# Ledger of designs, part 32: VHH binders against RNA ligase 1 (RLIG1)

Target 1, 325 residues: RNA ligase 1 (RLIG1), of Homo sapiens (Human) (q8n999)
Amino acid sequence: MKRLGSVQRKMPCVFVTEVKEEPSSKREHQPFKVLATETVSHKALDADIYSAIPTEKVDGTCCYVTTYKDQPYLWARLDRKPNKQAEKRFKNFLHSKENPKEFFWNVEEDFKPAPECWIPAKETEQINGNPVPDENGHIPGWVPVEKNNKQYCWHSSVVNYEFEIALVLKHHPDDSGLLEISAVPLSDLLEQTLELIGTNINGNPYGLGSKKHPLHLLIPHGAFQIRNLPSLKHNDLVSWFEDCKEGKIEGIVWHCSDGCLIKVHRHHLGLCWPIPDTYMNSRPVIINMNLNKCDSAFDIKCLFNHFLKIDNQKFVRLKDIIFDV
Short names: E, the ipSAE of ESMFold2; O, the ipSAE of OpenDDE; V2, 0.75 times the mean of E and O plus 0.25 times the DockQ between their complexes.

## First folded at step 16 (VHH; framework vhh_8cml_1)

Design a06 (from z03 with R65Y S102T K109R; at its last look DockQ between E and O 0.81; V2 from the best seeds 0.00; counts 0 for: pae E 6.2 > 2)
Fold by OpenDDE, look of step 16:
Structure a06 (fold): chain B 325 residues (1-325), chain A 123 residues (1-123)
Amino acid sequence: as target 1 above (325 residues)
Amino acid sequence: EVQLVESGGGLVQPGGSLRLSCAASGFTFDDYTMGWFRQAPGQEREFVALISWDSGDTDYSDSAYGRFTISRDNAKNTVYLQMNSLKPEDTGVYFCAAKLHTEWYTPSRYDYWGQGTQVTVSS
């Protein structure tokens, strides 16, 4: 199977979007909503959206696996944002209905210095070797997740750099109706982007773990292909999201033949997220760690150790996975 | 002619069990998601369980979850609903339904329907 595209940049909506002056349900204190119209965007059409592979948009935080310190490493998403003054300037420019591409950025003055070991996202526009802000005024990038980093403790919980493995959720290779949690070599994930989900990520829409026993997992982007997508019509998509089992997801990501990624999520269509019964929780899950050689090497309280204790067990739902202390 | 014929309903005490069957004919059974719905007197028809046409994935209403099990035998063109730990609120007419290729929770999306079988849970 051709490796599906990585999520390095922000994905455009499949529909032309408009801003409505209504409080956002997605972002706290955002006084506007971005809603999709019924018109498919030119960008989507140009990318041959109708031939694209639709996949589940997973609601988490984006991660990247690439080499750091001569070994595969997990990277967390960290976008550089303009300072308050620059942001204000940019907002004013946007309100003037001028082309955002004509906005002049002084990256040195408008942005804080990049953190140590920060790298720009792939395909980020650069001028003279320096990354420039995108249409939203952000410079997308990554930072390496170090072991025991408090800021990225949930990221750290799903990787073990000593054994170079990560905890991944995907379909069982032999049964499309079965989910599998497994320890995967980080080397197998090189140059891939993944979504980190779990107890402490984005309000835990998938009901993983508990506050006392947090549970996090990585999902490769594109891991869950949609089998029965309706026509690319606004009303049909709304109905699909509302009433179809497979539609019980945050949104859709289309992987286009040219590498372009296009998305639509429930909020674009005026629908609520999260929802109580996600498609992800409607399928059984099997644990397959395959770490027989490493069973004594993990800390007792680490996530890997917990999964080892329930290795080869099958659960009716993902949310049914409970770690006994 | 398309037919869905439910059987297995009856009177049972709370905590009891029933196994419903639905025999299908007149259409390509293997291509259809099969579902169970129920309707209590004076209530709307509500989703109980479904089993997908291809993957065999199952889903249940909150009420049915953990108590009911849907399964299918394609060789027999039959879908089953094992109902355990039955409650009085489970009382109603249970309907078998078929939907081509997709899994839906709404009754209006299903293509074919049985006549239903009465399930009564009472002490």
Scores: ipSAE 0.149, ipTM 0.603, lowest interface PAE 1.9, mean pLDDT 91
Fold by ESMFold2, look of step 16:
Structure a06 (fold): chain B 325 residues (1-325), chain A 123 residues (1-123)
Amino acid sequence: as target 1 above (325 residues)
Amino acid sequence: EVQLVESGGGLVQPGGSLRLSCAASGFTFDDYTMGWFRQAPGQEREFVALISWDSGDTDYSDSAYGRFTISRDNAKNTVYLQMNSLKPEDTGVYFCAAKLHTEWYTPSRYDYWGQGTQVTVSS
């Protein structure tokens, strides 16, 4: 089994999916939906899904911690996609109902150049030094989050490279019902993937912070194991997502014994997301920054300073955090 | 033989307080999520509060949040509901319910039910 919570590749759905649209007498097109059928997918069965460890699928953007310029760095997900000509060639191949692994890619000709700092996702297959595209024709990878890169300003807000720390949300070590926000050494996160959430991420599904005082956090993948998951039946999962406290989440990621990660999203089951009272945003939380030797070193407007001002405070719900301006 | 026995109901003025108790027997109390539900005349049972079996985590309906507190004493096999700032719309029969592990909001998911205790907040 691979390391828990390492999300290097795109995750297949636990169920066979299909595209649905509602017919119209006026031939008007309605939004297309990708919905799960009741059939467990071959990929899930091959991975032995029934023995897998279920975890909360956190709605954010994927990050990775690895070395850059001889120190631990946060990296943002950036997948390489085929150019238009190669995408058409791939699409035509798939319409012939052939196996996508049989499709020939010429990575140098079929893909736009990646930034020089880009690295491929770990454990991807290589042919002649070129990463092999996945079943969707994408090459997953990472770019480092540079301090002044405006594209990744919200990623930058949760790290401080001078002190080599990151803002992390996880369970309190002594109480699984209590969340804890702390500054964690980046070196402790090496080779792990995390989810960035907060005010400016994916429409802020967890209701964190405000425009005036944005709040962002990193969550290690797999940090929130599901304890009371129902059977792997479509109707049982729908009921669990709608009517169970622990089910107020975006989806589930199963960690399979062969290292495969398998997912389901509320939208696959025809359910709405986001919802106002999620499992995560309704849980109590304590702030334990423990940065006494660094407590006056931060810029007055940065997140680390804001959290230091409310250090040791407990909030009834994660969404209730208010910074002391 | 499983039993859930509620007590502590009664007549109270608006703004008053009541503490409901539910004594449980006939099952391993520590393994059960406990819930409180209420039923006004002519209405279906509705969720009020729950407390998890394994972490003591609680959750509340919108109407109960901030006014009611659920707690449990595993040594006495008892779950409590402290009800403060009571309003006439809180009037109804309050039921204790138990479910093995899972924290459901829906009454039909619970395995065991008490007989209920009447709470009346003066009109």
Scores: ipSAE 0.146, ipTM 0.650, lowest interface PAE 6.2, mean pLDDT 86
ESMFold2 (binder alone), look of step 16: mean pLDDT 85; pTM 0.857

## First folded at step 17 (VHH; framework vhh_8cml_1)

Design d01 (from z03 with E103Q; at its last look DockQ between E and O 0.77; V2 from the best seeds 0.00; counts 0 for: pae E 4.3 > 2)
Fold by OpenDDE, look of step 17:
Structure d01 (fold): chain B 325 residues (1-325), chain A 123 residues (1-123)
Amino acid sequence: as target 1 above (325 residues)
Amino acid sequence: EVQLVESGGGLVQPGGSLRLSCAASGFTFDDYTMGWFRQAPGQEREFVALISWDSGDTDYSDSARGRFTISRDNAKNTVYLQMNSLKPEDTGVYFCAAKLHSQWYTPSKYDYWGQGTQVTVSS
């Protein structure tokens, strides 16, 4: 199967979007919400959206696997944001009636210096070799996840750099109705983006673990293809999200033939997220660590060790996975 | 001709059990998600259970969950609904429905319907 596109940049909505002056349900204190119209965007059409592969948009934090220090590494998303003054300037520009044609950034003055190990996201626009802000005034990028970094403790929990493996959730290779949690070589994930989900990540919409026993997993972007998506019509999609079992997801990401990624999520359509019963939790899951050589090498408290203890077990739902500590 | 024929309904006491069957013909049964719906007098038809065409995944209404079990036998072109711990509120006409490939909770999305079988739970 052709490797589906990576999530390096922000994905545009499949529909033309409008800003409504209504309080956002997604972000606290946001006085506006972005809603999709019924019109398919030109970007989507240009990318041949009708031939694209639809996949589940997973609600987590975006990660990237690429080489660092001569080995595969997990990277966390870290976008550079403008300082307060620059942000204000940009906001004023966006609200200006005169529709100025271009906003000029001074990256050196408008942004804090990037962390030492920060790298820009792929395909980021660059001027003279320097990344420039996107339409939202952000410079998308990545930072490497170090083993003992408290800031990225959830990220660190799903990788082991000694054994060069990561904990991944995907479909079972022999049964599309079965989910599988496995330890995957990081080398197999090189140049892929993944979604980290679990306890304390975006409110944990999938109900993984608990505060006492946090649980996290990586999901490769595009891992969950949607086989029976309705026509690309606003009302049909709304109905699908509301009334279809497979529609119990955050949103859809279309992987276009040219590598472009297009999205729609529930909030674009005025629908609620999270929801109590996600499609992800409606499928059984089997644990398949397949780490025969590594059984004694993990810290007793690490997530890998916990999964090893329940290796080859099958659960009715993801949220049923409970580690006995 | 497409046909869905329900059977197994009847009168049962609260706490009792029934097993409904739906025999399908006239279409490729293996490609269809099968569902059970019910309609009480004066009420709208409501979702009870479904079983997927491909993975055999099941889903239930909140009322049915833990008490009802949907299953299918593709060799017999039949879908079943085992109903345990029945309550008076479960009284109604139970309908079998078929949907090509996808799984829906709304009746209007289903392609074929049976005539229904009466289930009455009463002391």
Scores: ipSAE 0.282, ipTM 0.680, lowest interface PAE 1.2, mean pLDDT 91
Fold by ESMFold2, look of step 17:
Structure d01 (fold): chain B 325 residues (1-325), chain A 123 residues (1-123)
Amino acid sequence: as target 1 above (325 residues)
Amino acid sequence: EVQLVESGGGLVQPGGSLRLSCAASGFTFDDYTMGWFRQAPGQEREFVALISWDSGDTDYSDSARGRFTISRDNAKNTVYLQMNSLKPEDTGVYFCAAKLHSQWYTPSKYDYWGQGTQVTVSS
């Protein structure tokens, strides 16, 4: 793999999971919740989980950077779902005691046409030129974030295609305890997946910005490696998530050597998310835009301009960032 | 042989200041998160402040935030706690603790402990 695990497919849990028939704290209208057992899953063992690189699972929405119209472009995740008839056929297959060994998808009949400019997720199995739906009957893929597309206005806020830059949060290169927000060339992000977080994403679990002054950031997947993860014992992970500063995160994504991504979420362990003081939002951060003196070309209201006004400032906590407006 | 030796405790009036020191030996200081914990009479040890092994990043209990400052000097293998605006509620035995590579708030997770230094705040 070119980078630490690209998020192209759905990620299985590190543990064997069990369904209980009671409302989950994660999904209000579901009659059950999914909890991890003590048993490491076969998928995790096959991927050699004990040698994998653990990273913070960031709570946002998945993005991808790849070429579009001969330049690097930000892409938003858009998974294609089967139509009602195909969904019924798939559900009947899954619940049937008649055990046909194979289920056949007819992508042209079973799915609505792909949106304009949609591409399938990389490394998706292809049969007769059509992408194969995943275990849930979905076809993962991407659409380009066009500048004038109102549906993706928050995605658009973290990129500038005229200057080919993106607004990125990572560790400071010289101080691993310090976060750094900078404008990064989109070309440096080619073929990487990233998580978009901020004020208008997933209920703002990191407490960034405000309704009046929204703040959004891109985080490359795998950017926040976990250095001292406890053993894969249930009690050790619960204690770590609850009582270790580094454990104040949504979950863990393991990047396996074969390119497989394996996860666990706090909810799988019966723990609450979101929490008010996360590891990420409580860390110190410096603004280092690394832009030349001609930066007056940015719109006064755009996020890049707001960050330029606080360039070289350090905040005690990421969530404390206030724009000088 | 690992040793953590606290010093700098004493009697101080409310609103006063005190600087605690903890000299460490017998381990690679740079690899350890250092913490301060306190224990009031009849109570359990509670978290006061920590400073990370890898970055010098700090965290504080709600009662300490804004009044106390933890710092470390890796050249001297020493961690400090500057305590300002002291209150009677700050009275107790202050313990220095060390944890390899991670930042825990729970006393039982720390690998090494000092004997403690008494801090008494009274008028």
Scores: ipSAE 0.314, ipTM 0.734, lowest interface PAE 4.3, mean pLDDT 86
ESMFold2 (binder alone), look of step 17: mean pLDDT 87; pTM 0.878

Design d02 (from z03 with S102A; at its last look DockQ between E and O 0.84; V2 from the best seeds 0.00; counts 0 for: pae E 3.6 > 2)
Fold by OpenDDE, look of step 17:
Structure d02 (fold): chain B 325 residues (1-325), chain A 123 residues (1-123)
Amino acid sequence: as target 1 above (325 residues)
Amino acid sequence: EVQLVESGGGLVQPGGSLRLSCAASGFTFDDYTMGWFRQAPGQEREFVALISWDSGDTDYSDSARGRFTISRDNAKNTVYLQMNSLKPEDTGVYFCAAKLHAEWYTPSKYDYWGQGTQVTVSS
C-alpha cells in the first residue's frame, strides 16, 4: 500500500469556511465558530479531492517519528506562537484586511526563541532558510520526546528507545474488522506522523484507560481508511456522520495524490464531538506484542509491560482494555 | 427479482423469546449489510439491529442492546434476530432490510426491504 501523506502542516477544510459569531463548543471562551459552507474549496479541487483516499481523522495529539541522536525518535508537536503584542497586531490585521499573506512578521521580535532541539515541520515556508509563520501566525514544529520527560509523559509512555519500539493501534493485517495493538519498531515508523490518543488527551474521546491506569496508543495517520464515503456534498456528509456507523468519527482526512491533506470534522458541519459511541470502539481489538525477546526487560509499571501481560488477548472494545495492577 | 422474506414473528408473553429469520434472494447477499427495523402502530420505522457486510460487526439500538442478537448465515442467505426478554414496547412489525457496502441506522438508506413480520408482546 502506498504510504499515505504525513501531517506536517495544518490541513485546510474541504469546504470554504465562514466565521460565525456564535460561541464555540470546541474551545472554551471562543466567541466564534468556524463553519463549513456548501462550497468545496479551490484548494480541495486543485488537489483532486474526488480521487483522494478518505481516512478517519483521529482526535489526539500529533506526533512525528524521525531520526534523533542516530536513532528513531518520537517527536511531539510544538508550534511556535507569536508573543502577545504580535498576536494582537496580527488579529487587528485580520480584521482589517482580507489577505493575511500581506502581514509582515518579524520572527525575531514577534516570536520567542525556539526551544533547544526544536525543528520546523516539513514543507514549512521558509525565507532565507528561516521558517515563517503560517496563515494562522504559527510556526509549526516538533520537539523530541525524551525519556522520563514530565511534560511529555504520555508520549514517553508509548515508546521505548532501548528496544526502539512503539505501541501502535491499527487494523489487523489479515482482518479488516479487527483492530490490533502491537509493539512496532520505531524504524518502521520513520518519517511518519501519528496521532497519540488516550487518557487526558483531548478529553479522551475513545475512553482509553483511567486516571489510575492511564493508557495511550499511537495511530499512524491514514491507518483507518473509510470504505464507503458518500458524495462530497455538505448534506450527505452530515447524514453520514449522524446516521452511518462508520461516520461515528471526529472527521475525515483526504489523502490526495499530490500529498496534500484535506479535512473536515464534525464541528465544521455543526455537529457535536466527542460522541459516546465512536466507530473505533465498535470493533474488537487483539493484543499482539510479539516481543518474545524482551519479556523481562520492561519496567513493571510501564505501559509495555502491562500490554505484555495481556498479550494475545482479544477485547470486544478498545475501551474494555483495563490493566490489573 | 430481489426478495426479502421475514418469518418467526408471533404472539409472545412478556419475558418471552422469539427468533426472526429473513431469507434473501435476487442479490449478492455477502455484499450487503443486513438490518432489522421495527414499526409500531402510529410510529415511525426505527432501527433495531444491523450486521456488517464484511466484518460481521453488529450494532443495536439502545432498546435492543443486551436483549437482541443479530446474526447471519451467508451460505443460506439468511439473517436472524434472536429476541430475548421481550417487552410490550417491542410490539410492532419487524422488517428486514439490506444495504450495499455500508452500515446505516436510517431506514431511507437501505436498498431492499421485506414485507415485515408481526411481533406482539402481550400478557
Scores: ipSAE 0.379, ipTM 0.731, lowest interface PAE 1.0, mean pLDDT 92
Fold by ESMFold2, look of step 17:
Structure d02 (fold): chain B 325 residues (1-325), chain A 123 residues (1-123)
Amino acid sequence: as target 1 above (325 residues)
Amino acid sequence: EVQLVESGGGLVQPGGSLRLSCAASGFTFDDYTMGWFRQAPGQEREFVALISWDSGDTDYSDSARGRFTISRDNAKNTVYLQMNSLKPEDTGVYFCAAKLHAEWYTPSKYDYWGQGTQVTVSS
């Protein structure tokens, strides 16, 4: 299977969007909604959206695999954001209706400190050795997932750097109706982005594992192509998300031929997410770890060991996985 | 011309079983998602089960899950609904439906319909 586009930057919506304020604007917290109009965006048209490959937008946190300390490593998304003073200055500039690219940033003064190990996202423009903030004033980037870092303990649970493997969910190679969980060499994932999902990620929208026995998985971006997407009409997409089995997903990511990634989320269409029975969590799954159990020295509490104990088992639904512990 | 012909309905006691069949003709069966829908007296047509065109993947309504099994035999152009542990609330007319390439839950999205077969669950 050919590798699809990498998620290095924020993805624009397929439709032109409008900001809508919720009723009761006098409250301290004023939630804002970004809602899609019926108009396909110019960026989507310029990228030839009608020829793009639609994939499931997975609700998790973005990860990246690249080299760190001369070996393949998992990296967590960490975008640098402006401090409060710079954010105010940027928003005042935007009220003048000028192009955000014309705004001048002093990256050292305007941005919150980044960890020493932070790197900018691939293809980030640089001026005078400083990464150029995007249209929203953010600088996308990555931090390595160190084994003992408590902030990324759940990211750490899906990798083992001694054996250079990651825990990955994708389609079974011989049966498109069956999901497969396996240990994949980190070297096979180099320069790819993935979505981390599970018990402790984004409120666990897929219902995986439990508080006592957390379950986390990596999903390569683009791994779940949509087979039967309707036309790019607003009402057709709303009906599809609500009433089609394959539409029980958070959203869609289109992989365009020029490398652009374009999205839509249920919330852009005024629809609810999460939902209890998603397309992914309702699908059958088999565990194929492809590891020698007798020669593997995993910690008894680690996720790889738990999956080895249920190796070669099939579950009717992904959310039904229960460890033998 | 497309034809869908249901059979296998009847009267059954609570806790009993029935197997419904739907013989299809006039289209490339392998390209169609097949569904079963039911209509109880005074109610709208509602989703019961579907089976995907390309993978044989299945889905069920909450009331059917664990009791009913949909299957298909592409060599015979036939879809089946095995109905176990039947309850009085399962009573109604059961319709076979076909949809090109998509797995919809809503009846209005389906392209072709059979005439239906009556299932009655009573003492």
Scores: ipSAE 0.380, ipTM 0.776, lowest interface PAE 3.6, mean pLDDT 87
ESMFold2 (binder alone), look of step 17: mean pLDDT 87; pTM 0.879

Design d03 (from z03 with W104Y Y105W; at its last look DockQ between E and O 0.01; V2 from the best seeds 0.00; counts 0 for: pae E 22.3 > 2, off the site)
Fold by ESMFold2, look of step 17:
Structure d03 (fold): chain B 325 residues (1-325), chain A 123 residues (1-123)
Amino acid sequence: as target 1 above (325 residues)
Amino acid sequence: EVQLVESGGGLVQPGGSLRLSCAASGFTFDDYTMGWFRQAPGQEREFVALISWDSGDTDYSDSARGRFTISRDNAKNTVYLQMNSLKPEDTGVYFCAAKLHSEYWTPSKYDYWGQGTQVTVSS
């Protein structure tokens, strides 16, 4: 029932972060950078980070499965952000640092109205019926992915509500070195968060599909556990990201026993992303749609139909998948 | 009406720096992912950088990574591209673009476009 890897709130960094300038070089017209220091953050220590389960931080966009209109639905992340005036007040407060007074939000005045059908992320603190903004001044939440909503057309491409299925990438159950793409009942995904990846997501870092034949997939958060993680020393992590095959990922998400999620991103360590040879594309993948139970006429354009036509095929890399269209 | 107005382009020497700005109006800036694209003569527009609508999340093309930095100032409805260590291959017209909530590297997916600002890198 309990689900590791539920991404309901923004995840704090494992290290203390700060704005950095290069003091040994003359910097003119250079932007400030937010980088990790060498100090493990208090949030990470309080969550017992040294006993947490490390997983791959997948580079996509966050999704959630919960009920809508009495059936399982895919939901897209939509965080409410303060209006321009409130954001400026908040930024000024944060820059002062020496002010001991708590910043006060007036949610009615400080935030744009929520879209219709928006819901707050789970376990969001409430005051007088309004969600409390987080430490970044945001109110995390979700909107349902409606079938005909052009804004979320790529989210829609990985679900079929008539058959209540979703297109999911995970480890093959019998071989952890093999990836598997399958149609999964949406009911099996209830109350889980997932990452949407693919052709039209975040610059397509995994090289999936093409502009003519887009390919998108859902990955449950926490699905790809890291086996050979080095110690939580800054230099050890930098070396691991740069030189280890398993380290060819965007970042790490630690799943702590109290349900807290802690992260680090390559950018926090001054490293680049995307990179050409990702770990996700170093493993073979098999298509297993479990079609024997469904005798359906999918739309000829939909991803489920495209994957049906290549069912039971194995590809050397995820990016090598081509559709028979 | 929606407008995206780029500025800050110009002529620079190899190894030099430029800071591009894009002032936005006519839409709720905070809800849009902002991107920079460039077009060399006779070429298609190509992705350079984006910064997500939910602040802090950025992405770069391979040629831009490590040299360019995208940032945004929601109070001023402005997105910036700091370009360092410029090379002759960076020459082209730089466009800013906006996409509601989503993050795409494909030009055809963006809802609004500026007119572009010329960047020329020559020895």
Scores: ipSAE 0.000, ipTM 0.109, lowest interface PAE 22.3, mean pLDDT 83
Fold by OpenDDE, look of step 17:
Structure d03 (fold): chain B 325 residues (1-325), chain A 123 residues (1-123)
Amino acid sequence: as target 1 above (325 residues)
Amino acid sequence: EVQLVESGGGLVQPGGSLRLSCAASGFTFDDYTMGWFRQAPGQEREFVALISWDSGDTDYSDSARGRFTISRDNAKNTVYLQMNSLKPEDTGVYFCAAKLHSEYWTPSKYDYWGQGTQVTVSS
């Protein structure tokens, strides 16, 4: 199977979007919400959306695996944002009646310096070798996740750089109805983007772990293809999200043939998220660590060790995984 | 002619078990997601369980989960609902339904329906 596209940039909505002056349910104190119209966007059409592969949009934090210090590393998403003054300037520009054609950024003055190990996201627009802000005024990028970094403790929990492995959730290779948690070589994940999910990440919509026993997993983007997506019509999609088993997800990401990624999520369609019973929790999950050589090498308190203790066990639901500490 | 014929209903005590069957005919059974729904007196028809047409994936209502098991035998064009640990609140008419290449919980989305079989859980 052709490797599906990576999530490096923000994905556009499949429908033309409009701003409504209604309080957002997604963001606190946002006085407006972005809603999809019934019109398919030109970008989507140009990308041949009707031939694209639909996949589940997983609600977590985006990660990237690429080489750092001569080994595969996990990278966390860190977008550079404009300072307060620049942000105000940009907001004024966006709300200006005169519809000025272009907003000019001074990246050096408008943005704080990037962290030392920060790298821009792939395909970021650059001028003279310098990344420029996107339509939202952000410069998307990545920072490497170091071992025992407190800021990225959840990220760190799913990787082991000594053994060069990561904890991944995906479909079982021999049974599409079965989920599998496994330790995957980081080298196999090189140049892929993944979604980190779990305790304290975006409200933990999938119910992984607890405050006392945090649990996190990486999901490769595109890992969960949608089998029975209806036609690309607004009302049909709404019905699918509301009434279909597979529709119990945050949204859809279409992987187009040209590598373009297009999305729609529940909020675009005026639907609620999170929801109590997700599609992810409607399937059994098996643990398959396959780490026979590494069993004694993990810290007793680490996530890898916990999964090793329940290796080869099958659970009815993902959220049923509880570690006995 | 499309037909769905439910059987296996009856009277059972709380904690008891029943196995419902639905025999299908008149359509390509293998292409259809099969579902079980139930309707209690004075209540709306509600989703109980479904089994997909392709992968055999299953889904259950919260009430049914852990107690009920849906399965299918494509060679017999039959879908089953094993119901264990039955409760009085499980009482109702159970309907078999079929939907082409889809997995919906909403009754109105299903293409074909059986006449139903009565399940009564009472001491």
Scores: ipSAE 0.020, ipTM 0.409, lowest interface PAE 5.9, mean pLDDT 89
ESMFold2 (binder alone), look of step 17: mean pLDDT 82; pTM 0.837

